# VH-VL binders against Proteasome subunit beta type-11 (Psmb11): the designs that were tried, part 4

Target 1, 253 residues: Proteasome subunit beta type-11 (Psmb11), of Mus musculus (Mouse) (q8bg41)
Amino acid sequence: TTTLAFRFRHGVIAAADTRSSCGSYVACPASRKVIPVHQRLLGTTSGTSADCATWYRVLRRELRLRELREGQLPSVAGTAKLLAAMMSCYRGLDLCVATALCGWDHSGPALFYVYSDGTCLQGDIFSVGSGSPYAYGVLDRGYHYDMTIQEAYTLARCAVAHATHRDAYSGGSVDLFHVRESGWEYVSRSDACVLYRELQKARSLEQELEAKACGIYPEPATPQGARECKELFVEQEEVTPEDCAIIMKTETM

## First folded at step 4 (VH-VL)

Design p30 (from ic03 with heavy chain G104S; framework fv_ifinatamab)
Fold by ESMFold2-Fast, scan of step 4:
Structure p30 (fold): chain C 253 residues (1-253), chain A 120 residues (1-120), chain B 106 residues (1-106)
Amino acid sequence: as target 1 above (253 residues)
Amino acid sequence: QVQLVQSGAEVKKPGSSVKVSCKASGYTFTSYYMHWVRQAPGQGLEWMGIINPSGGSTSYNEKFKGRVTITADESTSTAYMELSSLRSEDTAVYYCARDLYEYSSAMDYWGQGTLVTVSS
Amino acid sequence: EIVLTQSPATLSLSPGERATLSCRASQSVSYMHWYQQKPGQAPRPLIYDASNRATGIPARFSGSGSGTDFTLTISSLEPEDFAVYYCQQRSNWPLTFGQGTKVEIK
């Protein structure tokens, strides 16, 4: 699993792969790892996505009751603390629920990481799941609070696509969500293999341009068979935001 | 279909131990926590403890601290509850019940119950 | 530590009548569940989290309440509804049950 979320000037981005843990890599149906909680709040899931979805149902119901009682929804911080408190009933029982709560409240965009041991952290960037080290590599280099909406979408897609290539337990498609003041939006679902293939082509083009500048002319690559994304590419240099921006430009053309 | 099938009735002497089993089927055993609840004849229900079958982590009612041990065997999808230092007051029907955390530790499926009689 | 007190202890009614069962907690509880138990049988889940009917439970059963006071209502008793009913709280460990209300034929 690879899920990520980051807070920026125009809201909170949440993105995730769709690989299911049902057993077969290619035969498993797509899973939802970003779950709406209410109009201005999303939650990511990691590991046991079904368990996280169940906890979000519980959270959603409790938030509805509190809104009726108090006349307003709790802040994102209040909601994160509430989720941590509800899961604390299972503390010491190895409940493994890790989530990022992505929302917009009276103070603007807000992002919290909540773990079932009671951990509740505010931050600007979180990635969770077996692919998270790879996603962090891309996010840490490309993130800045003032990025544009398009830059944010590109960064998120690139980070998840990169992680799906490196992590055996991530794959399928990239789901992208954006939380604004007006609410959350399901921006897109993109094939991770296609995204990574475009990233590899963008890197190859850069290398070709550099080689031509030095008087070296590489030959076109021979056509490859239609194999799974992970089998088509070798792991080389790290992915950067510049690499991701090139992918998005070539995709639109 | 979900089923929890418990071991048969037992008669024990004071001071001995009893170990009741609960075999689960029809769902992924490690995906749900399991409770143990007892009921003395003609009396109400009393919670004993809970186990996470995935790792074996447990939480017990303080009333039974030091006497109750709950375990789970993933390979056989079976949960166990062992109660030691038995007294006549421990005569009860013992139930296993599946935790439904979707509804805050409601118990959605129950075993048929195991009568443990402590004779004296 | 949370004590649940159910009232009445026994409710004698005829088929077709409305049954109202009370469960009072010694302190505010976050969640309250209801179970039905017939002689020789395991408890059957009835209502989850104050007001949500369990799968297969007829519409005549309804639950309400919050804080310390919770109610189970059976709008029109059927012959199969004569049983003992238990409430259960979730807020704190240990989980606790009420002592039960017996609904019997008058």
Scores: ipSAE 0.251, ipTM 0.617, lowest interface PAE 4.0, mean pLDDT 83

Design p31 (from ic03 with heavy chain S105Y; framework fv_ifinatamab)
Fold by ESMFold2-Fast, scan of step 4:
Structure p31 (fold): chain C 253 residues (1-253), chain A 120 residues (1-120), chain B 106 residues (1-106)
Amino acid sequence: as target 1 above (253 residues)
Amino acid sequence: QVQLVQSGAEVKKPGSSVKVSCKASGYTFTSYYMHWVRQAPGQGLEWMGIINPSGGSTSYNEKFKGRVTITADESTSTAYMELSSLRSEDTAVYYCARDLYEYGYAMDYWGQGTLVTVSS
Amino acid sequence: EIVLTQSPATLSLSPGERATLSCRASQSVSYMHWYQQKPGQAPRPLIYDASNRATGIPARFSGSGSGTDFTLTISSLEPEDFAVYYCQQRSNWPLTFGQGTKVEIK
């Protein structure tokens, strides 16, 4: 499992792999690891699927009841503390449920980590699961609060794809979500292997373009599409114009 | 506007195979799983399988044990369901349906259905 | 596989009446989806994860339940509500549907 979430100027990003714990000889259904709680709140899942599903169901019911009593939904902080308090009542059962709550409230984008022992931490970046060390490697190098929306999407997808490539227990696709003031959006589902391959090609292109810019080979200032692809041809003989177009699009993203 | 358009009705002989297509439009094809569900005349719904169009991973109902194959072609945004070794009890309307991620394995948009008749 | 048993098989009611449809699972399930199907048409989603209405579904439709017992309620039947209703579980492969409850005009 690899899940991650981070807070930035334009909201909160949540992303996860879709690998289930099925055996290698049978096709496995994809796992949903990011769960909507309400219009401006998402939760990531880690631990047992049954435990996570149960807690989110209970949380939704409690939030609806509190909204009726108070006339408004609790803040993300209030919701995280509520979840932590509920889970701590079962602390003695060693429930190994970890979640990140990703939302937008009156204070703007908010992110909290909640663990089944009652732990509740506010932060800017969280990653959970067996792939999290690999995801953190990517996140720590690329993250800054003022990143653009497209930079945030690319960072999240790259971090999960990298983790799925390195972690035997993560895989499948990368689910990407964005929580804004207007609510959460399911941005994309991308095959992790395809995404990782495209990211590696983009990195190779960046390295080659930087080398040309610093070297003796002055290149046209204006991107030419087919021209740029032809210039990159030396790295991959028999690369088609279609393949070059895909690489150029990936670099622009 | 999300739309799933399936191929036309087919009449097949026992022992043959049928391949039904489902062309998707109005959304990013690779961002949603696709289910296949059938319904025999006057009977209920029976789930056949699911595919992730990104990468082509599948999961099938064991009842169809090696007879069903679901595939997807990203370039044409088209999913396919092939059922082999047809029997009269395979006579049914076959549906493709898009998976709704927010509510796991719920099916939010459905194709119009393809009637497959297996004559004995 | 998880077997879903819907009851009653047929419910004969008049417009304005309340309809209550049951779906029982052979083992505990986390969530249940509900669909409506009219003759000659593909199924239409109604309720997701036991209690969440699908987009465009009128407030008269509501769902409830947990574990093995789930209920779909139509508070006051409209003419367009006479159809067959199916429940679907998502807890285990294969995904399974109930056999359906037909809501007919009396």
Scores: ipSAE 0.006, ipTM 0.461, lowest interface PAE 12.0, mean pLDDT 79

Design p32 (from ic03 with heavy chain S105D; framework fv_ifinatamab)
Fold by ESMFold2-Fast, scan of step 4:
Structure p32 (fold): chain C 253 residues (1-253), chain A 120 residues (1-120), chain B 106 residues (1-106)
Amino acid sequence: as target 1 above (253 residues)
Amino acid sequence: QVQLVQSGAEVKKPGSSVKVSCKASGYTFTSYYMHWVRQAPGQGLEWMGIINPSGGSTSYNEKFKGRVTITADESTSTAYMELSSLRSEDTAVYYCARDLYEYGDAMDYWGQGTLVTVSS
Amino acid sequence: EIVLTQSPATLSLSPGERATLSCRASQSVSYMHWYQQKPGQAPRPLIYDASNRATGIPARFSGSGSGTDFTLTISSLEPEDFAVYYCQQRSNWPLTFGQGTKVEIK
């Protein structure tokens, strides 16, 4: 799996490979690893698809309740904190789910990383999955906040394609999404091998060697400036263990 | 199994109100949201609102704001939709429908519909 | 409000023919669902979230699409398939439906 997301002047980009796993000798249909939550919010999937789908169903239901109660959806930060709190209530169920929430709210483009232990980080770049060290290598060298929309699309496609070439557990195609103020857009699905071959043809040998060197990063780096959700603001209304229990009970699981 | 049974047809005068019921059976009533949708004769479907039967939280289509009230009675597993200040253009079949949250507010089970005729 | 435009308004076909129905949204939507309605009956769910067939729906019904452009396909029309079909979106409130496509016998 290789998923990535980054925040820039014109929104949030999310991209992922489409390789899925059914078993050693059976090829699965292409997998969708970027899941819409609402018009201005996407979530990436990591870990098992079933675990991620479960948390997104719970999240959608709670966001719907809050939309009904308050007349508007929570901020991306509020949603990320809610998801982190819900997942942390079920610590010990061996659910190793990592996700990035990509959205647009009153503050503009917003990106958060959420992990099943309750970790919630705000940042500008996140990549998750077995291919993420390779994706980070490309992203760290090419990313800047002021890039154009076309530069952002190219960077995202190249990062996933590069990771796909290096990671045995990533492959297939590259799905590309763009979240703007007007909502999310499914930009494209492109064959990863074709993208990688064209990337090799387009760049000089020196640039290709540099890209490969960057792709050897052993661990996905937390972007400089990332902050815990708890550090972003002091809120009077928090998601309690009791709220978590109520949310999960309504799912009848 | 899962069944939504609505109250019978109504004929109302302009300016009056109507209250349609929807009795649910075959599932846990408080575990699913309930939608109300109407259809004028020969026209398409129009969403009116939604209720969470657990606690009674609602959201209404702005078009009906101030005229529509959706409620739920947990003890009888019954949802209600009341529409006030009726006009001739409110003549329609009114449906209740169960929310399927796992697919983004798809409606999986529907009541049989209640015809409300508004005539002077 | 997100506007859903269905085309064609009416599709006149014979049993055994393939039907292709379109639904276009005025902006990108998170979910698109399809319903079938026969005269005097409540709508029946067909397809959830663009491509997932509802329980009991025959394999001849399939859905596809994303963003703003969605399609419902009936691979080979049976007599019972002549009905009105509606798409429905979920991205924000209010939920909206298309105006419907009537599939009628030629």
Scores: ipSAE 0.000, ipTM 0.437, lowest interface PAE 14.2, mean pLDDT 80

Design p33 (from ic03 with heavy chain A106Y; framework fv_ifinatamab)
Fold by ESMFold2-Fast, scan of step 4:
Structure p33 (fold): chain C 253 residues (1-253), chain A 120 residues (1-120), chain B 106 residues (1-106)
Amino acid sequence: as target 1 above (253 residues)
Amino acid sequence: QVQLVQSGAEVKKPGSSVKVSCKASGYTFTSYYMHWVRQAPGQGLEWMGIINPSGGSTSYNEKFKGRVTITADESTSTAYMELSSLRSEDTAVYYCARDLYEYGSYMDYWGQGTLVTVSS
Amino acid sequence: EIVLTQSPATLSLSPGERATLSCRASQSVSYMHWYQQKPGQAPRPLIYDASNRATGIPARFSGSGSGTDFTLTISSLEPEDFAVYYCQQRSNWPLTFGQGTKVEIK
């Protein structure tokens, strides 16, 4: 798996490969690793698609209920904290889900990393999955906050395509999404091998060798420079196992 | 078609150990937690523990902690429950059951059960 | 641990009659599930999350309740419905079951 997201002047980009993981000797359809949560919020997935889909469905319902109670959707930060709290109710069972929440709220573009152990971090760039060291190589070299929209799209496609070329567990196509103030947009789905070949032809040999050299990094568990969610909020919102179960409870699940 | 097929009945002496298997098929083994539940003759159901087959994390009922070990083999899609220091009170039918944790740990598919008899 | 008390222990009825089974928890629970068990067989899922029927379960089975008080109702007993019924809670670990209610033919 390779998923990435980054925040820039014109919003948040999310991109992912489409290779599925569904067990030994089982045919797998293309996987959707970027999931809409609401009009201005996307989530990426790196655990099982069934686990992630379940959490996002429950999260979506809870956000809608909170909007009705409070008159506005929770911030992206508040949503990330809620998701972390919900997943931490299952921490003893070693639920292995890592996600990036990509959104636009009253403060503008926002990006958070959430892990199933309750970890919640704010940042400008996140990449998750077995391909992430290769994606970070490309992202670290090309990223700057003031990128144009076209530069951002090219960077995201290049990073995922490069990762799929290097990582045996990533592949298929590259899904590209853009979150703006007006909402999220599904920009494209492109074959990763075709993208990789086109990018290699378009770039100079020197630039391509630089991108490849950047792929020789230890796999990052947590991106440097990220800020813990509790640094942004003093308010404690503890979720008990009973509260968590009630939040997860539905008539049709 | 989801199936959980358990190993056959066993007769054990007090103080020995028993290891019951549960072979899963018809779904992605690592995508669902697995419970172990037992039932003594003429008695109700008693929860023993749960395993996440992806990674092997477990949670046990304190009543059995120290005697029960639940494991999973991803390559064969098989869960195991080993109970040591057997007593006559451990005579029971042992079941594996698949967990729907998103529905509150509802057990949607059950194995056929394995009778373990502990007698001298 | 949460203790589940089922009542009555035994319910003797004829086919066509209504069965009402109770499950009371020692403290408020987030989820309550119901299972049916026939002699020599594994438990069969009936109701999950208080009121939702499991796959293939006939409409005559219904569940209700919240907090500490839950009910399983069989509107008109069929011959195949004479069995033992167990409730099971999830709020915290460990999971616990009720002691069972036996629905038997008169």
Scores: ipSAE 0.000, ipTM 0.417, lowest interface PAE 18.3, mean pLDDT 80

Design p34 (from ic03 with heavy chain D99E; framework fv_ifinatamab)
Fold by ESMFold2-Fast, scan of step 4:
Structure p34 (fold): chain C 253 residues (1-253), chain A 120 residues (1-120), chain B 106 residues (1-106)
Amino acid sequence: as target 1 above (253 residues)
Amino acid sequence: QVQLVQSGAEVKKPGSSVKVSCKASGYTFTSYYMHWVRQAPGQGLEWMGIINPSGGSTSYNEKFKGRVTITADESTSTAYMELSSLRSEDTAVYYCARELYEYGSAMDYWGQGTLVTVSS
Amino acid sequence: EIVLTQSPATLSLSPGERATLSCRASQSVSYMHWYQQKPGQAPRPLIYDASNRATGIPARFSGSGSGTDFTLTISSLEPEDFAVYYCQQRSNWPLTFGQGTKVEIK
């Protein structure tokens, strides 16, 4: 799996490979690893597609209920904290272990990383999955906040394609999404092998040097520059263990 | 519960403009995008554009860009579609439809349709 | 833009028979939705995202497919199922619909 997301002047980009595993002897359909949550919010996934779909279904239901009670959807930060609290209620289960929430709210473009242990981090760049060290190698060299939309699309596609070439557990195509003030947009699905071949042709010497250096770029233990959700949101609404149990039970009934 | 009610049928002359309304009720108007789709007599569906009622951001089908303007009034929970420089080929039933955000640009509730006839 | 081609244009069947409707996209799409339309009425949502039945839609309706090839199946036609069916894609703007398949009585 390789998923990535980054925040820039014109919104949030999310991209992912489409490789799916269902057994050594069975061909699996392409998986969707970037999932819409609402008009201005996307989630990336790293884990089993069925588990991730379940968590996002529960999250959408809870957000809908909160919208009805409060007259508006929670902020991206509030939603990230809610998801972290919900996953933390079931800590110890291997369910959709890592995700990035990509959105636009009253404060502008927003990006959060959420892990099943309750970790919630705000940042500008996140990559998740077995291919993430390779994707970070490309992102770190090409990213800057003031990128044009075209530069952002190219960077995202190159990073995922490069990771799919290096990571045995990534492959297929590259799905590209863009979250703007007007909402999320599915930009394209591109074959990863074709993209990688184009990258080789276009970058040649630079690509050779990067490929040789990829083994030196360690997987970050914590996304660099990220801030914990607790540091940012002292007065936010909290989810209790009882609330979490009720929400999950209602969904499964 | 959820209901989209459109304005009544109109007969227009070539070169004029028409403005169709779509009043929403039964949900939070600003939380769902609104699409406009038309259908010429005996023909299929054609997408015209979309609006985010929260702030008024729009996107249009290039075929209609320059002639179509979609707007929304949050205070009355009403979306509007205005089409200018009307031609006989613009004779169609015009629909508003609410986007279901859980699925990419699926339309879960539709207005009843407004017939716009363009003739001399 | 993505062109959706539905086949057949017209499907003439009797009540109780199985209907199979095809929708082919000019390029791979991420989302495909299906709608039913009866004369004088607005389209009615049937299937979201290739295979998810809309609320209130009977189990005899099912959808399948991925990439460029999608299918809508009605396992046993009821009298109220004779209508025009449209597919709709969402991958890139603009949104596009197929030309429609008319399911009519034989």
Scores: ipSAE 0.006, ipTM 0.451, lowest interface PAE 12.6, mean pLDDT 80

Design p35 (from ic03 with heavy chain D99G; framework fv_ifinatamab)
Fold by ESMFold2-Fast, scan of step 4:
Structure p35 (fold): chain C 253 residues (1-253), chain A 120 residues (1-120), chain B 106 residues (1-106)
Amino acid sequence: as target 1 above (253 residues)
Amino acid sequence: QVQLVQSGAEVKKPGSSVKVSCKASGYTFTSYYMHWVRQAPGQGLEWMGIINPSGGSTSYNEKFKGRVTITADESTSTAYMELSSLRSEDTAVYYCARGLYEYGSAMDYWGQGTLVTVSS
Amino acid sequence: EIVLTQSPATLSLSPGERATLSCRASQSVSYMHWYQQKPGQAPRPLIYDASNRATGIPARFSGSGSGTDFTLTISSLEPEDFAVYYCQQRSNWPLTFGQGTKVEIK
């Protein structure tokens, strides 16, 4: 499992792989690991999807009742505290261990990490699951609060795709969600292998161009072509699919 | 097997009220939402409202607010839709449909429908 | 409210042919679902959230799209597939349906 969420100028992004935790793709269809809670709130899942989904089902019911009674959506912070209390109260049932709540309330975009021991933390970036160390590698290098919407989408897709390549328990597709003031939006579902393959193609071309410029010739070709593309090594202002490949490229042994 | 069984067809006069029932079986009644959707003869589908049987909270389409009341009886696993001040344009087949908590309350099982005819 | 426009209104095709049905929303939607309805019957769920087949739905049915533009594809029509198809959105309340596309025998 790899799930991630981050808060930025234009909202909160949530993204996850779709690999089923049951171990059989025929018996267990692709897993949804980002669960809508209400129109301005999403939750991520960790552990087993079934356990986390159960708690979110209970939470959705309670929040919907409160919205219908009071005419106002609860704050993200209030909801996170409620979920933490619920999970802590019923500890010992081998339930979902950790989640991230992604929303928009009166204070703007909000992101909370909730752990089964009652911990509730506010933050800007969270990744959960067996693939999270790999996702953090991409997120920590590419994230900044003032990124554009397109930059945020690219960063999230690249982080999950990278994690699916490295983590045996992550895979399938990348689900991408965006929480805005107007509510959450399901942006896309993208095949993780296709996405990673495209990132590797871009990375391979740049490596080939650099090798030619340094006098390393994999096959007979002119070095001038590599120099004509030197602008590709200039720092980018916006995160793009090519930028994600560059971020991965900066990982040194 | 999941089943939603609705009450029988009704003929009503303009200005009267009708109350349609939907009895659920084969699942835990309070674990799913219940929608009401209608369809006038030869026309498309029109959403009327939703209820959470666990607590009875409702939300209605603005077009029907003040005329529609949706209720649920947990002890009999039955949902009800009452529509008042009937007009000829309310002639339609009325459906109940179970709503998933996932997928924005997508409707996975539907009742057989109840034809309500409003005639002067 | 969000308006869903389905096109074409009617598709006249033969068994074995591919059917492609369009649903366009007046604004970006969070969920798009597809339902099949035969005369005298209740609607039957086909596709949840743009691309997820409902339980028991054959692989010949597939959905795609995001934002405002969604497509339902039937790769090879079977006799039982001739029906009316409705898209339905949820972004906020109220839920709305498209006006339907009728798939009929040529």
Scores: ipSAE 0.000, ipTM 0.393, lowest interface PAE 18.5, mean pLDDT 78

Design p36 (from ic03 with heavy chain M107F; framework fv_ifinatamab)
Fold by ESMFold2-Fast, scan of step 4:
Structure p36 (fold): chain C 253 residues (1-253), chain A 120 residues (1-120), chain B 106 residues (1-106)
Amino acid sequence: as target 1 above (253 residues)
Amino acid sequence: QVQLVQSGAEVKKPGSSVKVSCKASGYTFTSYYMHWVRQAPGQGLEWMGIINPSGGSTSYNEKFKGRVTITADESTSTAYMELSSLRSEDTAVYYCARDLYEYGSAFDYWGQGTLVTVSS
Amino acid sequence: EIVLTQSPATLSLSPGERATLSCRASQSVSYMHWYQQKPGQAPRPLIYDASNRATGIPARFSGSGSGTDFTLTISSLEPEDFAVYYCQQRSNWPLTFGQGTKVEIK
């Protein structure tokens, strides 16, 4: 499983792969790992689909009852603490439910990570599941709070697609959701292999353009006398031209 | 229809062990956690431990840790509670109870109880 | 461990009367469950998480409370309601029960 969510100027993004398995050597229907809770709240899920679905059903019912009693829905923070508390009594019994709650409340966009051991953390970026280290690799390169909506969508799709290529337990399609003040929107479902190919093509092009932009310094001489020159080079000082420039600038007298 | 059926009453000597069974029917055994609770004659309820039948993970009340072992056999939909080094204070009715995890550690269905008498 | 203290130990009432049972925790608890037990029987669930009636439980049973003070109310006692009632906390392990309140016929 690979799920991610991040908070930015225009709301909260949630994205997930759709891979599921119902037994060894058996194909299963696509899994839905982003679950709406109410108009301005959804959650990413990692763990068994049945466990996650059950706890989200429990959460929805409790939120509805609290809305009837108190006249308004709890904040995203209040909801995250509630979910953590409901699950915490099963700590140590292999209940494996990890979720990022993505919402918009009176304070604006909000994002919380909740784990079945009672953990409840506020943050700007979360990725959960076996593919999460690979997703973080993409997110760390591209995330900034002020990114545009289109940049956010592209970043989320690329991060999940990259993770599906690397993680044996992720795959299928990428589901993308956007939580705004007006509510959540199911933006797209995209084939992960297609996205990964597009990402690879984009990286190749960027590398080609960056190589040209950095300078046209050619590869060192090859077989003709090159061995002697390389032998001399391994004996040379390790000081870079950058180090020399810094030294010169610090010596202003 | 959900039902938990426990093994029959037992009389044990001090220092011995007892193993009580709880056979579940009417639901998917691995979808619900199972608790064990005891009640000494004329006394209140005392929680002993819990098991996740899916995988066998357990947690015990520290008071019984080292003496209690809870297990589950998915093929027979049966949970077991074994209590060793029995003392006269262990004389009690022992209950298995299904966890309604939708409300967290609430016991929605109970076995009929098994009386364990420890006497010399 | 969280200690639950139920009061009174015994309530002597007549059918049709209102019963109010108290359960106090030694420290703040998030949630409290209530059970009914008749002689020779296993406990029966009544109330989950302070105020939610268990399946099949009549409307005359209601629960309330938060923090350290919780109450079970039976608005009008029926003959079948004379039993022992236990509260149970789920906030910390080990799970603990109150000592019980016996509701008996006057």
Scores: ipSAE 0.007, ipTM 0.481, lowest interface PAE 10.1, mean pLDDT 81

